# VHH binders against (R)-2-hydroxyglutarate dehydrogenase (hgdH), part 21

Target 1, 331 residues: (R)-2-hydroxyglutarate dehydrogenase (hgdH), of Acidaminococcus fermentans (d2rju7)
Amino acid sequence: MKVLCYGVRDVELPIFEACNKEFGYDIKCVPDYLNTKETAEMAAGFDAVILRGNCFANKQNLDIYKKLGVKYILTRTAGTDHIDKEYAKELGFPMAFVPRYSPNAIAELAVTQAMMLLRHTAYTTSRTAKKNFKVDAFMFSKEVRNCTVGVVGLGRIGRVAAQIFHGMGATVIGEDVFEIKGIEDYCTQVSLDEVLEKSDIITIHAPYIKENGAVVTRDFLKKMKDGAILVNCARGQLVDTEAVIEAVESGKLGGYGCDVLDGEASVFGKDLEGQKLENPLFEKLVDLYPRVLITPHLGSYTDEAVKNMVEVSYQNLKDLAETGDCPNKIK
Key: E = the ipSAE of ESMFold2; O = the ipSAE of OpenDDE; V2 = 0.75 times the mean of E and O plus 0.25 times the DockQ between their complexes.

## First folded at step 4 (VHH)

Design c9 (from x14 with V102T S104E K106I T107R; framework vhh_7xy4_2; at its last look DockQ between E and O 0.80; V2 from the best seeds 0.00; counts 0 for: pae O 5.1 > 2)
Fold by OpenDDE, look of step 5:
Structure c9 (fold): chain B 331 residues (1-331), chain A 121 residues (1-121)
Amino acid sequence: as target 1 above (331 residues)
Amino acid sequence: QLQLVESGGGLVQPGGSLRLSCAASGFTFSSYAMAWVRQPHGKGLEYIATISYSGSTTYYSDSVKGRFTISRDNAKNTLYLQMNSLKPEDTAMYYCARTIYTDEGIRYDYKGQGTQVTVSS
């Protein structure tokens, strides 16, 4: 079976190849995303395609796939919004997705940002990189074992984050809309208000629900401890960006770490050095460094996450091809 | 068998108030977040409010914020919706819904039969 894999970075290619040893596909990995007619046409002669989040299997591209004789459409993402699923079904494409991949990847990034802000390592290392080795009052830090860490969202990622902070000695409290069992040893489940009131560090790991809107609002921020750290490695839409900026500027927030932005597609993946950003809020966020730390959606950009995504995708394909079904079939 | 039974709907004048109730049975009520949704005549389902399993956290749609209050009594297996300052636009069939976490997010896996709310002069 011939498989075309989209959006594969060079550093990921060895993982694709290594994982394929167990499956024996004829794989072609390309850096291109499915976002044009031309990129869709790349699937000529292939039996299956493996997509990622910024690949768009819209009606146009699906028609091309149908014409070319593509049989299977897979995405190595939990999200499927980039696929016109209804039309794909109409065209008779079996589809599968990857519901879970390395919660550690995202959790560890969140912890890293939190710790950078807590210990002012971004601030200090940026100075020493310029050969300024003076110690100032801003560098004075609390130890994490003397902090209360609040975890908003106690799903797979949130629980891992909670475990990591607990392992570092922090008092960990968490909030979830559901009762979470089996976490008592490392996380005390409390109300959101209590999380806001008590936490020195808050990390967001909740799903974005459009109907609920942003979780981090001005009211949310107002209820936080003065000088507290906020981290968002979940979804940009969960945060009122303007409110966060104001909170950081006023000192309400001691720091903000994020791996996601609302409207991130305008900046992430681009080298805009020396340019003014079109979105003035993003410009302000950047200007607030080192109190604001932005990573360009790197949560899943790890060896383990990529491996998991690839393995599950290959297995999905195998299952679909052999049985006509798989546990991760897009229904 | 899982059951959700809504009550408390009726006809009210603009500016009036209603309190909806939802009696839950057939599952561990206290373990689940619950929601209210509504469906105006000829329109799709609209999200109104969600409450966490313990009742400690609530979410509201913008359309009802400041006017509606979702609450629950886990000892009675009952969900409530206090609706104040009702408007004609609030006219709809109101449903109690159990929420569930899935790999793709939160969905409503069960809804009641609904209770009709009509706001009219």
Scores: ipSAE 0.032, ipTM 0.407, lowest interface PAE 5.1, mean pLDDT 93
Fold by ESMFold2, look of step 5:
Structure c9 (fold): chain B 331 residues (1-331), chain A 121 residues (1-121)
Amino acid sequence: as target 1 above (331 residues)
Amino acid sequence: QLQLVESGGGLVQPGGSLRLSCAASGFTFSSYAMAWVRQPHGKGLEYIATISYSGSTTYYSDSVKGRFTISRDNAKNTLYLQMNSLKPEDTAMYYCARTIYTDEGIRYDYKGQGTQVTVSS
């Protein structure tokens, strides 16, 4: 089985190779994304592809894959919106994805951003990197054990974030549209209004549901405590970016951290140093550093998350090839 | 067995009001987020509103926001939809739906038989 793996970074190669030990595929890993006719044509002679979120399996590229004889489309992502699923099904492509990988990877990043904002470490270390060791009033911090941390969304990732903050000594409350059982040792499930009213730190781990729209709206922000910290490492569409910018500018939010942006493809993955960003909201967010921290979709860029994504993708391919089905088939 | 039974539909004139009810049985109603969806004749299902398990959080589609109110009474295992300022475009079969958390996100895993709402002069 010949497998072309797109969007593979050098540091990930050993994981792809190690995971392949028990599968024995003939793998080729390329740093390129599926985003042009030329990169689609790289699949000539391959039976299967493993995509990433920056790969665009649109009608044009799917037509090329069909012509080239590609049989299986895998994506090592939980999101599948980068694939034209209906057209791929029309062309007869079995497809599979990775619905779950290390929840710790994303939760830890959210906790890290929150703690950097709480303790002002981006501000402070940026100054000491220039040999300025003066201590000023902006460095004064509340200890997290004296904070209430609100978790919006109590799925797998949100529960891990709750557990980490609990382990650090914070009071942890959370909200979910479902009653979540089995969390009582580290999190009290409360209403959204109570999360907003009481939390010094709010971290977002809810899924994006188009019908429900954004979770972090102007009204959401208005109800938050003055000077509170907000972190979004879930989905960019959960947050009204303009509203968050206004809240940071006014001091309503003491800090904002994110690993995702609505429309992030225009900036993430690119070196735009010295350039003005085309999206004026993103330009404003960058200008608000260090009160705004942006990581460029790093949530799954860890050893364990990559291992999970690769192992599951290889297993999905094996299941599809042997039986025509798999637990993670895109239906 | 799981049951959702909608009632309260009928004929109303534009600008009028109706109150729909949904009686739930066969599951722990108070643990689930619930939704109302509708199906206009010859069309697919359209989302209307969602309410969290406790009733504390609600969401509405843009087409009904400000006119419809979703609520629940967990002691009676009942979901409600208050529909005000009704328009002819609100004419549809209305369904009470249970939502569940799955690996693919949140899905409607069951809906009732529906109750017809007709808005015309």
Scores: ipSAE 0.155, ipTM 0.660, lowest interface PAE 5.1, mean pLDDT 92
Fold by ESMFold2-Fast, scan of step 4:
Structure c9 (fold): chain B 331 residues (1-331), chain A 121 residues (1-121)
Amino acid sequence: as target 1 above (331 residues)
Amino acid sequence: QLQLVESGGGLVQPGGSLRLSCAASGFTFSSYAMAWVRQPHGKGLEYIATISYSGSTTYYSDSVKGRFTISRDNAKNTLYLQMNSLKPEDTAMYYCARTIYTDEGIRYDYKGQGTQVTVSS
């Protein structure tokens, strides 16, 4: 079976090749995303495609796939909004996704951003990079074991973040709309108001629910401790970006770390060095370095997460091809 | 065995109030986030409100903010919706729903048979 894998970076190639040893597919990995007619036509002669979140399987591209004889559409992502699922079903495409991968990947990045902000390492290393080895008052830090860490969203990723902070000696509290059992050894589940009032560091691991809107609002920020740190490695839409900028500028937030932005597709994946960003909120976030730290949506860009995503995608394809069904089939 | 039984609907005049109740059984009610959703005749399902397992966090659709209040009594396994300042456009079948949260939004893995609310006259 011939499989075209979109959006594959050079460093990921060994993982795609190693995982394929069990499956024996004829794979072709390209750095291109599915987005234009030209990139859709790259699937000529292939039986299946494996997409990622920056791909757009819209009606036009799905029509091209149908004409070319593509049989299976896979995405190595938990999100599926980049696929016109209703139209793909009308055209008869079986589809599958990867609902779960290493929760440690995103949790570790959130912890890393929190610790960089707590210990001011972005600030201090930016100075030593200019050969300034002086110590100033801003470098004075609280140890994480003297901090209360609040985790908003106690799913798989939030629980791992809680375990890591607990392992570092922090007092960990968390909030979720569901009662979470089996966490009592490392995290105390409390109300959102208690998380906001008590936490020195808050990390967000909740899903974005359109009906609820942003979780981090001006009211959320007002209830936080003065000088507290906020981290969002979940989804950009969870945060009111303007409100966070105001909170950093006023000193209400001591720091903000993020791996995601609302509207991130306009900037992430692009080299915009020396240019003004079209979105003035993004320009302001960049200007607030090192009190604001931005990573360009790479929370799952790890050995274990990529391996999980690739292996599950290959298994999904095998199941669909052999039985017409799979546990991760998009319905 | 899972059941959600709504009650409290009826005919009410514009500006009036109603209190809906939902009796839950067959699952650990106190561990789940719960929702109220409604369906006007011939239209799709519309989200109204969600409440966390403990009752400490609530969310509302913009159409009902300031008018409706969701609450729960975990000791009684009962969900409530207090509806004030009712409008003709609030006319719908109201459902109590057990929720799950997904990347694509709120999903309802179970809902009851509903209770009709008619705002008229």
Scores: ipSAE 0.545, ipTM 0.837, lowest interface PAE 1.7, mean pLDDT 92
ESMFold2 (binder alone), look of step 5: mean pLDDT 86; pTM 0.861

Design e1 (from x14, 20 letters changed; framework vhh_sonelokimab_d1)
Fold by ESMFold2-Fast, scan of step 4:
Structure e1 (fold): chain B 331 residues (1-331), chain A 121 residues (1-121)
Amino acid sequence: as target 1 above (331 residues)
Amino acid sequence: DVQLVESGGGLVQPGGSLRLSCAASGFTFSSYAVGWFRQAPGKEREFIGAISYSGSTTYYAVSEKGRFTISRDNSKNTLYLQMNSLRPEDTAVYYCARTIYVDSGKTYDYWGQGTLVTVSS
């Protein structure tokens, strides 16, 4: 079977190769995303495509795939909004996705964001890069072992974040809508109000539910400790961006770290250096560096997470080709 | 000890085709990813494409428009670049190189001497 993989970065190529040892596919990896007629036509002669979140499997591109004889559409992502699922079904495409990958990848980035803000390392290293080796009052830091860390959302990723902070000596408390068993060694489950009132650092790992809206609201921020740090490496929609900007500007938040933004597709993946951002809230977030730290959705850009995404995608293809079904089939 | 030797370059008319070869020696060829680069006079070295150690995965630069195909024969310790529909702007010295990571050239540790491709009437 011949497989075209979109959006493959140079460093990921060895992972695509290693994972293929068990499957024996004829794979071609390209750095391009599926977005234009030209990139869709790259699938000529291929049986299957493996997409990323930056790809657009819209009606036009799906029509091209149908004409070219592409049989399977896979995405190595947990999100599927980049695929016109209803239209793909009308054309008869079996589809599958990757619902889970390494929880350590995102958890470690959240911990990294928190520690950079706690120890002011972005600020300090930006100064030494300009040969300024003076120490000032803003560099004064609390050690994480003297901090209470609150974890909002105790799923797979939140539990790993809790374990890492606990391993560093922090007091870890967390909140979830369900009672979580087996975490007592490293995390005490408490109410959301208790997390907000007691935490020096809060990291968000909750799912986004449209009917509930943002979790981090003005009221959420008001209940937090003065000078506390907030980290969001989950979903941009979990945070009211304007409220967070106001809290950083007022000093209510001592820092905000994020790997995600609400409406991030307008900026992430693009080189916009020297340009004013279309979304004025994003412009403000950038201007608040180093009290605000933004990474461009890199939480899953790790050896283990990429390996999981590729391996599961290859297995999904095998299942669909052999049985017409797959545990991760997009319905 | 480690050597990469390119061959197959020459003068070609616009629209023509060429197949370049790179003969590897002094290391276990089948254990390394290998790639093709080019450099035109007065320009930076440009990545063209690479192929995984087993040959099952290929990677092409965004500037490649389906005109170039990379392949390898591990039994012959040889890397190939098939170039079709050649244009004057393809005129350059073409290099093969060895790596364990596919990137824009920073992780490539051994390079061939290059073979000149001239595309003109």
Scores: ipSAE 0.000, ipTM 0.157, lowest interface PAE 19.2, mean pLDDT 89

Design e10 (framework vhh_7zox_3)
Fold by ESMFold2-Fast, scan of step 4:
Structure e10 (fold): chain B 331 residues (1-331), chain A 120 residues (1-120)
Amino acid sequence: as target 1 above (331 residues)
Amino acid sequence: DVQLVESGGGLVQPGGSLRLSCVASGFTFSSYAMGWVRQAPGKGLEWVSTISYGSTTYYADSVKGRFAISRDNAKNTLYLQMNRLKPEDTAVYYCARTIYVDSGWTYDYAGQGTQVTVSS
């Protein structure tokens, strides 16, 4: 079976090749996204396509795939909004997605941002990059083993974050709507109020529920310890951005790290160096460096996460081709 | 107002089967992921299964191969087909409106539950 993989970065090529050893597909990887007629026509002669979130499987591109004899449409993403699912069904395309991947990827990034803020390494390395090797009062830090770390959301990612912080010697407490079994060795499950009141560092791994709005509100921030660190590598919508900016400016928050922003598509993936950002809240967040640290949605850009996304996509294709169904079938 | 009403629970012998149903109202059912969570006597809530708005299904390891989740969007109804039931499956089963995120499953609304008892 011939498979065209879109949006493959050079560093990911060895992973696509290694994962294919179990499956034996005739794989072609291209850096292009599916977005234009030209990129859709690249699928000529292929049985299946594997898309990314930046691909756009609209009516026009799906018509081209149908004409070319493409049989399977896969996406190596948890999100599926980039595919016109109803139209693809009308054309008879079986589709599948990747609902889960390495929880360590995002958990490790959250830990990294927390440690950078705790140890002031962004501040310190920014200074040494200008040949200033002086030590000042702002660099003085509490060791993580003397910190209480709160984990909001004890799903797959939150549990890994809890395990890593516990392994570093921190006291770890966490909150979830479900009672989580088997975590007692590394995390004590408590109320949200107890997490807010006791934690020196809080990391958010909760789902975004539209009807509930932001989890991190002005009231959430008010209940936190003075000078505490907040990390959000989950969803931008979980945080009231204006409230966080106010908390950092006032010193209520000692630092804020994030890999996600509400409305991130307006800035992430773009080189805007030397330009003012259209969203004034994003401009303020950038200006608060090094007390605010932003990474541009890189949490899953790791060897294991990419490997999982690729392996699950290949398995989805195998299941669809052999049985007409798979656990991750879009429908 | 959101309402979730479960039915189909009862007493069953080990190895038996039950089908739970949940009728939803007060929201656009077809636009939400729906699932089942359970609570055994003296224990906390345990996620069992979810079906996405795209009909993709997910299962807890403890029920894989035995339970099947499905939905009927025309009837605003969620189902859980439970096969090869074990005494360990004894719990109150709650229908829930769920959302998926990489950190795990959660819910914003749940019904009042239906009792499933697996006993000789």
Scores: ipSAE 0.000, ipTM 0.180, lowest interface PAE 18.7, mean pLDDT 89

Design e11 (framework vhh_8pnl_2)
Fold by ESMFold2-Fast, scan of step 4:
Structure e11 (fold): chain B 331 residues (1-331), chain A 120 residues (1-120)
Amino acid sequence: as target 1 above (331 residues)
Amino acid sequence: QGQLVESGGGLVQPGGSLRLSCADAGFTFSSYAMAWYRQAPGKERELVATISYGSTTYYADFVKGRFTISRDNAKSTLYLQMNSLKPEDTAMYYCARTIYVDSGKTYDYWGQGTRVTVSA
């Protein structure tokens, strides 16, 4: 079976090849995303495609796939909004996705963002890169073991973040709509208001629900401790970006770290050095460095997460091809 | 008590009214979209109405103009006011809280249900 894998970076190639040893597919990996007619036509002669989140399987591209004889559409992502699922079903495409991969990948990045802000390491290393070795008042830090860390959302990723912060000696509290059992050794479950009022650091791992809008609102920020740190490595839509900017500017937030932005496709993946960003909120976030730290949606860009995404995608294809069904089939 | 508990069902004549309540002892009731579903014997569960955190409402066509969904975030309670009830409204009514999981899917969490019978 010939498989075209989109959006593969050079460093990921060995993982795609190693995972393929048990499957024996004829794989071709390209750095291109599915986004134009030209990139859709690259699937000529292939039986299956493996997409990622920046691919765009719209009606036009799906029509091209149908004409080319593509049989299976896989995405190595938990999100599926980049695929026109109703139209793909109408054309008869079996589809599958990757619901779970290493929770440690995103949890570790959230911890890293929090620790960089707590210890001012982005600020400090930016100064020493210019040969300024002086110590100033801004560098003075509270140790994480003297901090209360709040985890909003105690799913797989939130629980790992809680375990890591607890392992570093922090007092960890967390919030979830359900009582979460088996966490008592490392996390005390409390109300959202208690998380907001007590936490020196808050990390967001809550689900995004479109009807509810942002979780981090002006009222959420008002209830937080003065000078507290906020981290969002989950979804850009969970945060009211304007409200966070206001909170950083006023000093209500001591720092904001994020790996995601609402509308991130307009800037992430692009080299815009020396240019003014079209979104004035993104320009403001960049300008607030080092109190605001942005990473360009690389929370799952790790050895274990990529391995999981690739391996599960190959297994999904095998299940669909052999049985017509798959536990991870898009319904 | 992180479970949804429905109440307020009963037997009512056509044209009558009932108010259903759903109590949630969860920590973030006000942060979640809430929904009412129903299931009649031999049928799949049907969405009746939803209410977002911002109080934006949706109603299925078969109840529009007759039912009103509302929430009291201070009491962590969801309501469904049902007016002009018809025999076709006879069903088990379920309260649901919408949660997006890390799998990229949205799953609704259900209560135990409350029975509504509309009969002369």
Scores: ipSAE 0.000, ipTM 0.117, lowest interface PAE 22.2, mean pLDDT 86

Design e2 (from x14, 21 letters changed; framework vhh_sonelokimab_d1)
Fold by ESMFold2-Fast, scan of step 4:
Structure e2 (fold): chain B 331 residues (1-331), chain A 121 residues (1-121)
Amino acid sequence: as target 1 above (331 residues)
Amino acid sequence: DVQLVESGGGLVQPGGSLRLSCAASGFTFSSYAVGWFRQAPGKEREFIGAISYSGSTTYYAVSEKGRFTISRDNSKNTLYLQMNSLRPEDTAVYYCARTIYVDSGWTYDYWGQGTLVTVSS
């Protein structure tokens, strides 16, 4: 079976090759995303495609796949909004996704962002890079063991974040719409209002539900402690970006770390050094460094997460090809 | 053995009110978030809202936020939807559902049979 894998970086190639030893597919990996007619046409002669989150399987691209004889559409992502699922179903494409991979990858990045903001390390190292070794009042930090950390969303990733912060000595509280059992040793489940009122650091790990809109609104920010730190390594749409900018500018938020942006495809993956960003909100976020820290959606860009995403995608393809079904089939 | 049974639907005049109930059995109701959906003839199923396991947090579709109120009674294993200022556009079959998280969002694993609400003079 011939498989075209989009959005593969050079450092990931050994992982795609190693994982394929058990499956024996004819794999071709390209750095391109599926986003134009030209990139869709790259699938000529392939039986299956494996997409990433910055790919767009819209109606036009799906029509091209149908004409080319592509049979299976896989995505090595937990999110599926980049695929027109209803139209793909109408064209008869079986589809599958990767609902779970290493939760430690994103959790560790969220912890890293929080600790950098708590200890002002971006600020301090930016100064020492200019040979300024003086210590100032802004560098004075609260130790995380004297902090209350709030986790919004206690799924697999949120629970790992809670465990890491608890292991560091923090008091950890969290919120979820479901009662989460078995977490009592490291996290106390409370109401959202209690998380907002008590937390020195809040990290967001909730799913984005379109009908609900943003979780982090102006009201959410108003209820937070003055000078608290907010981290979002989940989804850009969970945060009202303008409201967060206002909160950082006013000092209501002591810092904001993020690995995701609403509309991130317009900037992430691009070298825009020396250029003004078209989205003025993104320009403002960049200008607020080092009180705002941005990483370009690389929370899952780790050895274990990439291995999991590739292995599960290959297994999904095997299941679909052999049985017409798989546990991770998009319905 | 998981069951969700809706009741309280019927014919109501525009501007009227209805309270729907959903009786849950076969699972620990107090540990799950639950929600309401509706489906009008010839239209896709539409989200109304959801309520957390304890009842402390509610989520509403923006269009319904001012008119509909979701509540629950864990001691009775019952979910409620209070509907006020009803309009002809609210005519639909109303479903309750048990929610479950997946990494990409919410999935519903069990659904009731639905209860018909008709808003007409």
Scores: ipSAE 0.099, ipTM 0.587, lowest interface PAE 5.6, mean pLDDT 90

Design e3 (from x14, 21 letters changed; framework vhh_sonelokimab_d1)
Fold by ESMFold2-Fast, scan of step 4:
Structure e3 (fold): chain B 331 residues (1-331), chain A 121 residues (1-121)
Amino acid sequence: as target 1 above (331 residues)
Amino acid sequence: DVQLVESGGGLVQPGGSLRLSCAASGFTFSSYAVGWFRQAPGKEREFIGAISYSGSTTYYAVSEKGRFTISRDNSKNTLYLQMNSLRPEDTAVYYCARTIWVDSGKTYDYWGQGTLVTVSS
């Protein structure tokens, strides 16, 4: 079986090869995303494609795949909105996705951003990069073991974040809409108000639910401790970006770290150095460095997360090809 | 004594094609991933693409976008780079290199001497 993998980065290639040892596919990896007629036509002679979130399997590209004889459409993502699922079903394409991968990847990035803000390391290293080795009052830091860390959303990722902070000696409290059992050794589940009032650091791991809107609102920020740190490595839509900017500017928030932005596709993946950003909120966030730290949606860009995404995609393909079904089939 | 020797370079017209070869000796070729790089005058060395030890997996840089195809023949200890629709900006010395695949990514430990490709009228 010949398989075309889109959006593969150079450092991921060893993972694609290692994971293939159990499957024996003929794998071609390209850095291109599926987005144009030219990139769709790259699938000529292939039995299956493995997509990423920046791929667009729209009607035109699906028609090209049907004409070329592509049989299976896989995506190594939890999200599936980049695929026209109704039309793909009309054309008879079996589809599958990757609902879960390493929760440690995103949790570790959230912890990293929190610790950088707590210890002012972005501020400090920006100064030493200019040969300024003086220590100032702003560098004075609280140790994480003297902090209360609040985790909003106690799913797979939030629980790992709680475990890591607890392992570092912090007092960890968390909130979820469900009662979460089996976490009592490292996290105390409390109300949202209690998380906001008691936490020195808050990290968001809640799902984005459109009907509920942003979790981090002006009221959320008002209830937080003065000088507290907020981290969002979940979804940009969970945060009212304008409210967070105002909170950082006023000093209500001591720092804000994020790996996601609402409308991130307009800037992430692009080299815009020396240019003014069209979204004025993004320009303001960048200008607030080092009190605001932005990573460009790298939370799952790790050895284990990529391995999980690739392995599950290969297994999905095997299941679909051998049985016509798989547990992760898009219905 | 590990050796990689490139050949097949030369002068070609814009829009033309060339196939480069890299002959490997002094190691078990079929056990190693291998890749292609190029270096234009006054520029940094640029990655073109790589192929796994078995040939089952290939990877290409964005700049090539289907114009270049990497293949290998383990029975002949030879790596190939097929270049189509060549442009003047493809003018460079082309190098093959042996890849060491490690858990944190890939590195290159042995390099060929290079073969010059000139795309000009």
Scores: ipSAE 0.000, ipTM 0.180, lowest interface PAE 20.9, mean pLDDT 89

